# Designs tried in a protein design chat: miniprotein binders against Putative cysteine synthase. Part 7

Target 1, 336 residues: Putative cysteine synthase, of Sinorhizobium fredii (p55708)
Amino acid sequence: MLHTTVTQLIGQTPVMSIDVPGRNATLVLKIEKNNPGGSMKDRMARSMVIAALQDGRLPPGGTIVESSSGNTGTGLALAALEFGLRFIAVVDHHAAPDKIRMMRALGAEIRYVEGDFREDEVAVVERQRLAAQLGAQLPGALFMNQSDNPANPEGYTGLVDELVAQLPDGIDAFVGCVGTGGSMTGISQRLKRNNPAVRTIAVEPAGSIVFGKPGHPYYQSGTGTPAGDEVGKVLDYGCIDEGVQVTDTQAFETARYIARRKGLLVGGSTGGAIYKALEFIGAGKLTGTVVTTVADGGEKYLGTIFDEEWMAKRRLLDPAIAAQLDGWLFGKARAA
Key: E = the ipSAE of ESMFold2; O = the ipSAE of OpenDDE; V2 = 0.75 times the mean of E and O plus 0.25 times the DockQ between their complexes.

## First folded at step 2 (miniprotein)

Design tb5 (from tb with L13W M14L; at its last look DockQ between E and O 0.09; V2 from the best seeds 0.00; counts 0 for: pae E 9.1 > 1.5, pTM E .767 < .8, SAP 86.613 > 70, placed apart)
Fold by ESMFold2, look of step 3:
Structure tb5 (fold): chain B 336 residues (1-336), chain A 116 residues (1-116)
Amino acid sequence: as target 1 above (336 residues)
Amino acid sequence: SPEELFYLAWEYWLMGRFEEALKILEEVVKINPDHPLALYAIASVHFRLGNTEKSIETFERAIEVDPSNVLYWAWLAELLYRTGRPEEARKVLEEGLQRFPESERLKELLERLKKE
């Protein structure tokens, strides 16, 4: 189809399968890194902006505000360009300069929180407070508030409709990452409306507090809820059959493995979801069509996950992970 | 069915078919002049088409239909400012503040325009 705007390129992403011989299962990857902003967040960013325009909360030429220097910020910058809006991204001193450059290239205005903050409760709280303040004080401005915005999970219903059309024989399970909870909630709720028997498994980093485990530091970005932060209000625990943790080593070694074996550069959180999906398939806990998303691409992680020195310095290399993956993908299931 | 027509117009708008969206929205206003968002949508379509004067005119009409909606006053002022008409934006804000003297939104925009 011949599209005329960039946001029309959001969605309609392809699927790719990985056969798991001898396990009566197929792992299907929904390739969300193909969205124009490079991640699945394009869907929710567009959804939040459209909802605000349709509800009259944003004027023509208005301003959207959000606390983000990552994939949500990129998606909102794209939506702002498409709909003729200003976008103010509220960031702190921890934001990577290349992420800031990307948002500026897409026309975003950058606002730094004042003060000397670490990535702890204070920095996150202050970013959110400034974003809310700007939304309330600037005429024609609106804080998108992704963690509490129902248009966030709603932005993913189209992803499920695509999957259903692409996989007419049915979907037996979804294994997804949990950050704000938007994608996990939106995808799981829609899948269960189509088939209440679908298994939904939420994957968080080890050290994330989404499922009530003790918090500790982790290197996975764009996923989980770190200690000191609040779990997003959009997360619906009722649509999640099981919450599990994945270590940084498991996630990152899997991302590296998939790049080597499939030529597909996936992000760290995607590596975690793939690892857990294969683990569940290997244990016989999931059969049939098992879907996960390639939420963003590995191209953003070449200086970290795909850098041997970066991994080694952090003690994240473990060749046993590749052996586990070989066993799950190419080992035969026990007959009795 | 003005509600059905209104949402059909948004479907055309999302497809980039702005002139068709505009025709439908004008029918909505003919059927229901008090439709809560139709004039807002018309102004939005004109803005996207680059019809700045028509967009401004439509917001002025929206204020006539519902002068109690403080957001229309703020939206008109912001549009005038962004399109290089700050004196008119200031006048709109001063008139809006006569009706809404406690509006922090209108006060903040007026102060911003004074500094620039």
Scores: ipSAE 0.011, ipTM 0.444, lowest interface PAE 9.1, mean pLDDT 86
Fold by ESMFold2-Fast, scan of step 2:
Structure tb5 (fold): chain B 336 residues (1-336), chain A 116 residues (1-116)
Amino acid sequence: as target 1 above (336 residues)
Amino acid sequence: SPEELFYLAWEYWLMGRFEEALKILEEVVKINPDHPLALYAIASVHFRLGNTEKSIETFERAIEVDPSNVLYWAWLAELLYRTGRPEEARKVLEEGLQRFPESERLKELLERLKKE
């Protein structure tokens, strides 16, 4: 079909398999980085805006507000353009400059929180506070509030319908990262509605509080709930069979491994999900068709995860991770 | 179909071709006078062109045609507030709440007016 708007390009993303010979399993990657905004968040952003328009929360020429310097903000900027809305992205001065530039290029208005915040947990809380204030105080404005918005998980149902069509032999497990909980909830609920036997595994960064472990800082972006913040109300713990933690080193070394061995640039959270999927496959805990998402692309992380100096300065490099991955994939380490 | 015409108009709207969008949207509303997104788009185009009174009239007429659609009451009230008519917005919300006493949307808007 000849598409006439960028948001019509959302979805219908491809799948790619990674063979796991000897483990009776295949890892399938849903390539969500191929959405026009560069991430799976395009799906939930458009869903949230459509829901707000349908229930009358937005007037003509209205304004949407959200606390995001990343993927959600990009998706909302695209949706705002589609519906003739103004978009205000609330950010802090420590947000990655290129992520801010991308949102600004798409017409988003950038509002910075006042004061100095160095830790993600404190900055996230203040950004959410300002976004909520702007949504409440500006005429015709709405704070999208992705962490508590039921349209967030609803936006991912199409992703599951695509997977079912693309994988006619069935899906045995889904391994995905948990941030707001929207994608894990939306994907898991719909997969289980189709097949209640599907195993769903949610991956959070070490230092994230989603599954009740002690909080501490972590470098993984767009995933987890930092200490001092509240876990999103959209997360349905009942559809999650297991919650696990992945370290920054495990996630980032895995992203680097996939780039060098498979030629696919994945984001850090994706590296974490792949690491945990392969760990469970290697341990015999997952068999058959195991699906995860390439939530966004590694091209956003060329100055961090894929920069050896950046990794070394933060003591994140560990060649043992590549050896572990080789062991799970092939039953032994091999030369790169 | 009205949906095909709506998305064609939407395409012109996104390109900033507001007069062309309006022509098609008016055709959509003639076929389906209770098409909320088309009415929203018509009001939005009038607002962007500086035709504030036409924007307001769009939702006033929508309420006359279908007073049971709470969206029209909410959108009219917000538009009145955005254009510096908070007392008219309050009146619309109070009247709307008499019709839809359980509407959280109208209650939220009325509370917002009280805080500002």
Scores: ipSAE 0.006, ipTM 0.350, lowest interface PAE 10.8, mean pLDDT 85
Fold by OpenDDE base, look of step 3:
Structure tb5 (fold): chain B 336 residues (1-336), chain A 116 residues (1-116)
Amino acid sequence: as target 1 above (336 residues)
Amino acid sequence: SPEELFYLAWEYWLMGRFEEALKILEEVVKINPDHPLALYAIASVHFRLGNTEKSIETFERAIEVDPSNVLYWAWLAELLYRTGRPEEARKVLEEGLQRFPESERLKELLERLKKE
């Protein structure tokens, strides 16, 4: 059947396996960067809009408002186009320029929060405030509030159904990023419903507060909960077996490594999830089929994560990470 | 004031109290017949209630009051199409595109209509 709208291209993403030598484990990547908006957020964005329309909370020709680092906003821009809505993306300085450009190209109105923020500081609280304000003040507007929207995790049920079909021998573990908690919750709940024995590992940036660690600034975008913000209500801790942290360096060097060694451009959060998945496999903590989502693509980060000068200036480069990855994926002895 | 009533109606709308919202909005239009936001809201409420014909009529009125809103044209055309009035939908889209030649939304709708 021929697709007639761009949103019909959401889902049915391919999987790619990565063998881990010397281990009874396979890392499987669900390639969610292949969604039309370039991320897994397309799923939840459409889900939230449909839910709002069905509930009558969003009128025809209405305006959706959301705080976003870019991926959710892109997904919402696509949904807005599908349903004839306006979209206002509330962003901060931490948003990748290419994500902003993409949202704008898709017809989104961009609103910046005001204030003095450090480069490594996410102005999530101010974004949420402004988005809520706009949602309340504009006729026909609705603040989507992805962190607290039950349609967020529901948007990922289809992803799990695809995975189950693609992996008939079963899924033993899922390693995912946690930001709002929507994907982690939606995927983990559904996986465990199918197989309660599935292990679920949630990965947040070092400096995120989701799992009770002290907050500090980090460069990873679209993931974690920064200090001063609240963990999203959509996050179900009950479906998470373990919460772990990944550093910016680990995440970004892994993304760089995957591009160079496997030819797949992945985003920073995905780099972090892959790193932790491999770490767990390497330590013998995870075996069998370990699934990680490629949440978005490295194409959105060519001027940051994949720019050596950008990385060096921020002291994010560490060749030891590449050596570690070689050890896990190619059985190479750690360069002493 | 009409504005206060409008926002009150919108609160009812957001609560899913559509009949109450509609009643208030109709009062707003009685007070201020040229209130474009009220007409838009009325059209939206009718749509939500399944009163598609009334929604169409209201969007037509909304366009008359504020022809600069591209979404009015798009929704009017969409509703006409969904109600089995494709020729009228086409006419609306063509007229809309004359006003807004760069509107991708109107172009896409027109293309869909041509293929059917």
Scores: ipSAE 0.018, ipTM 0.245, lowest interface PAE 7.2, mean pLDDT 89
ESMFold2 (binder alone), look of step 3: mean pLDDT 81; pTM 0.712

Design tb7
Fold by ESMFold2-Fast, scan of step 2:
Structure tb7 (fold): chain B 336 residues (1-336), chain A 85 residues (1-85)
Amino acid sequence: as target 1 above (336 residues)
Amino acid sequence: SPEELFYLAWEYLMMGRFEEALKILEEVVKINPDHPLALYAIASVHFRLGNTEKSIETFERAIEVDPSNVLYKAWLEELKYRTGR
């Protein structure tokens, strides 16, 4: 089919396998960075915009407002262009610079929150407040509110249908990052409707409060819930078999490892999900077909995660991570 | 006028009065069978009332009348996906 709109290019993303022959497992990467906006968030952004237009909350030609670290904002900017809407992205210092540039290139209006925050701190409360205020005060405007929007998880059901078609021998586990909880909820619910035995593992940054651990700052972008904020209403804890934390070092070293060994540039949160998937495979806790998503590309992190000086200055480098990954993937240092 | 009736129907839609909105939209389409916004609104109402088949058929009609409209195509694709068509 010859596509005539950019929204038609959302989805039908490829899969890539990473062989783990010594562990009776295959790690399958769903390459969501191949969506036109560069991330899996295109799916939920399109879903949220269409739902709001259909139920009349957003008028034709109206304005959408959202709090975004970048990927959701990029998806919303793309959807806004396709549907003739204005988009205002509310952002903070935690957002990667190239994600801001991408949103601006797609015509998004950028609004920064006020205040002095650390680079590893997220200003989610201030972003939510400003976005809600703009949605209430501007004519024809709607705050999309992705963390509480039921159309967010609904946007990911197509991803599962694609996986089922691409992996006809079945799926044994899904390992994914949790921020708003939309993708974990949408993917997990649909996988479990087809096969309730599928194991679902949600990965949050160390310092995130999604699974009740104490909060502290972290560098991972677009994932987790920081201390002082509320976990999004779209997260269905009942469809998650296990919640785990991944450190910035584990996530970023894994992203660097995948780039060097497999030639695939993945984002930091993806590095975290891959690390935890391989850790569980290495421990014999996951076998068979284990799926995760390459939520976005490493191209947006060339000046951070993939810059040795940036990593070293923040004490994030640890060559032991590469050794762990080699042990899990190739059976090196394996005790039997 | 068809325009005034369409806006009245849209107001009923915003109030959640779907059956009342549908009756008014059907009158719009009787006057102007090629009114793309009315066809779109009818398709949306049928979906909300559980009339999925009529919704799909009506979105297809809306696209036939206004083939460049991205919203109509996106909605039809989403409906077909959700219904396994």
Scores: ipSAE 0.000, ipTM 0.206, lowest interface PAE 17.2, mean pLDDT 85

Design tc (from t0 with E3R R10Y E14L D37R W41A Y44A E47F Q48Y E71L D75W E78Y R82L)
Fold by ESMFold2-Fast, scan of step 2:
Structure tc (fold): chain B 336 residues (1-336), chain A 116 residues (1-116)
Amino acid sequence: as target 1 above (336 residues)
Amino acid sequence: SPRELFELAYEYLLMGRFEEALKILEEVVKINPDHPRALYAIAAVHFYLGNTEKSIETFERAIEVDPSNVLYWAWLAYLLYLTGRPEEARKVLEEGLQRFPESERLKELLERLKKE
């Protein structure tokens, strides 16, 4: 089909399987990095903009404002260009540098929160405050407020319809990252409507407060809820069967492993989801078709996760992770 | 039913399947040609697909059927402005403001036209 706009290229992303011999399980990766903005967030960004224009919350030719870790901002920048809108992205120092550069390349206005933040500290509370202020004070502006916006989870229903068509033998589990909760909610609710037996596992960074554990700083961007912020209202805990934590080391070493062994550059949060999916498969806790998303590409993390000096300086390297992954992928599950 | 079809079309919009959404919405309008929400959605989908003139025509129809929704007036004025028809955009905004004198969005669009 000949498309006339970039947003028409959103969706219809491919799937790739990772062979897990001896485990009666297949890990399936939904390659959401193939969206034109480079991430699955294109789906929810377009959904939120369309809903706001149709609901009358955003005037034609208006300004959209969002507190973004990068990927949502990139999707919103694409939607803003398509719909003739101005976009202001409010960011902090935890955001991956290449995500900010992509938003700038797409014409987004970048506003940094003020203050001296540690590199490993997420300033979500300050970003949310500034974004809300700009949305309220600028003429014709709307703060998208993705964490509380019902169009956020609705944007992911098409991803599930694609998966169902691509995997005709069914889906037994979904393992995905939780940030705002939009993708976990949208995907999990729609999967469970089709098959209530589908097991849904939400992965948050160690240090995130989504499932009630104590908060501390983490390097994973675009995922989790840091201490001092509120978990997004779009997260439906009722559709999540289990919430688990993944460390920065586990997530980033797994991303590096996938790059070296499979030739696929994945982002840090994807590394975390893959680590947890393989851990559960390796332990015999998940069988059959286990799906996760490649939410964004590792190309955005070449100066961080895939830079050995950056990793070493932050004490994030651990060769035990590659050994664990080898054991789960190539070892045989114990029967007793 | 028209309501069920409209809800299905909205779901396709969220998935970015604009052509599939349009096909379903056109079926809604075949059953109820004066369905203002379906006309609005068709107009918006034509804009998303790059069919700007068809979008303008359909918003004009949506206003004819339901002149009470300020969004239809704002969209029509905006598209006329984008396509280099500022005098037509101004007339739409002036007529809209007679109907919605307190509309900040119509006032803001009109001020934008004056600045060019």
Scores: ipSAE 0.000, ipTM 0.142, lowest interface PAE 19.9, mean pLDDT 84

Design tc2 (from tc with Y10W W75F)
Fold by ESMFold2-Fast, scan of step 2:
Structure tc2 (fold): chain B 336 residues (1-336), chain A 116 residues (1-116)
Amino acid sequence: as target 1 above (336 residues)
Amino acid sequence: SPRELFELAWEYLLMGRFEEALKILEEVVKINPDHPRALYAIAAVHFYLGNTEKSIETFERAIEVDPSNVLYWAFLAYLLYLTGRPEEARKVLEEGLQRFPESERLKELLERLKKE
């Protein structure tokens, strides 16, 4: 059907299954990269903007502000165009050029933080401060503040309703990446309202601080909470049955594996969630219908995860990962 | 410079090269003994290398230098709990909550300790 607005294109994403022969399990991928902005963040961005307009916190023709150079920024730029709003994306000089170009193409205003910022904690803190300042000082402006915004997890409830309709035999587990905690919270709460027996497993990068371990830097983008940040208020630990860590090598080699074996380009965080889902299935800890999301597309990572020189320079290549995945999927490593 | 050394150490941490990162971070702290981010990174690396006692000692030092960083309190409490010192962990969390009464992280950790 012919749609007339961007919000009508968000959601109703397809599912794809990967059978795990001999493990009494099927891995189901919810293909969230098919949203118009290329990621599941479109759901949350739309939700936050609609809530702010409906509650009167944001006036018609107003300005939304957020600290994001990634998927959230793209989703907000699309929502701003939809509702006749201005969007200011606050970024630092370490933001990927292609992500900035995408936001500019969608009409976003880009504001760089200035000063002697490091790649880590200082840049994140200063971006948040500038975004909050702009939201407070500009006429008709609102800092969306995704990590503390209750409309963030609410934006993912439709994803669960779609899954329930697409998988009528039921869902036994959900394995997903945790960053702000919005998607894990929204999905897990909704799944458990439908069936409290569903197992929910949150995957963070090794070096992320979400489940209490001391942090260290990692290459996975758009997932986890780095040591320089605090876990957002939207994360409901009570709806998460288990929190686990995945290394950059495990996540990125898995993304590369899925591209070569299934023809699906997935982002690094998705590779991590798939790795952990298959590890648990391979160990007999998860059976039945195990769901994860393809949060965004691998097209955003062609110069990194899918570039052998980039991977080799950072010591991220490990052929043992493909062998592990072959073992879990087929009971032994494949020759080709 | 200390900044250039810290940036180099950060690159080794990104690669998971903890022993090399630690050596460089120790040079940063020789130059700037009160560098809270370097102390934090040293403490975290000691944890990942299995040097748990050194990790605890270094987080205690990091809090002395920068008591305003709630994460240092959270990490110290977490390590004390993991090493079988739950009463010390509770005391650290209670002291931290006096400084950061709205910290969801410290509240969550305290609730987890009470359920164990």
Scores: ipSAE 0.286, ipTM 0.724, lowest interface PAE 4.9, mean pLDDT 88

Design tc5 (from tc with Y48L Y81W)
Fold by ESMFold2-Fast, scan of step 2:
Structure tc5 (fold): chain B 336 residues (1-336), chain A 116 residues (1-116)
Amino acid sequence: as target 1 above (336 residues)
Amino acid sequence: SPRELFELAYEYLLMGRFEEALKILEEVVKINPDHPRALYAIAAVHFLLGNTEKSIETFERAIEVDPSNVLYWAWLAYLLWLTGRPEEARKVLEEGLQRFPESERLKELLERLKKE
């Protein structure tokens, strides 16, 4: 059928495989960057809006509010257009200008958090407070609250159903990034309801506190939970078989490797998930069909991850990572 | 040939083009009604597209064709559970476990169904 709205293009994304025959494994990439908003968050944003409309929390022509300057905000702006709603994005003063411009181009209203933040405060906390306040005070408004919203993980069930149709011989493992925990929870619960033997591995940045490790700064965006913040209530630890950390260098060098060797431009968090999937395959801990999502595209990171000077200035370059990846993929390291 | 048509349909599945894949898979089963991989793919695509009753019917057919594939029993039970038919799901899992007493997949599905 010919589609008549942009939101009808959400989902039905392709898969791509990278064979690792020396280790009896295939890494399958679910190409979620192909969603119209450029990320897998389109699925979750639509799910949250539909749930709120169905249970009456949002009136016809109402207003949705959320704290996001990234992928979630773009997804919500698209969903708001589909359902005739207003969208207010609450952002901090450090939000990237192009991400704000994208949301404005889609009709979102932008609200900046004001004031100086003490060293015991983070801008994300104040963004969350302002979003909650606006949701409570404005007529017909609802704060979507993605980190605590049960419709967030539910939005990913279609992704799993697509994978089941695409991978008729089964899925042995899923490796994905964890931030709010929505996608890890939704994907893992749905996979395990279909096949309880599927191994689920959640990847967070080194310095993230999701699995109880000490917090410190990291450059990976849109993933993890920084020190001083709270892990989202949507994360179901019970459906996660293993939580692991990936460094910025490992994640970003892997994204750069995939671009150079496979021609696929992935985001930093995807690089981290691929690194950990290949590490586990290389160690013999994962075999068969191992699935990872390409959550968003590397086009958002051309001035950072894919810029040599940006990487070098932050001491993130390490040619040893490419050698490790060659070893896992081809059974031995490649000479430079 | 059914093999060549199935391979073409599988390419459409990999591309995320499920409706086009389904049309080709339907041609596969017109030529070979007992093609197990095609029946699985048809059932999975019907479920994805919201045609849950057609999916259930196709997995029932898949079990008729190949009762020795534990995956078909697991899928039928799972779909019955999802469509609000838990007693039928329980029956399918119990019958499946008589045929596959070692199946951890069927055991865990039955355990989860009892909790829900």
Scores: ipSAE 0.236, ipTM 0.672, lowest interface PAE 4.8, mean pLDDT 87

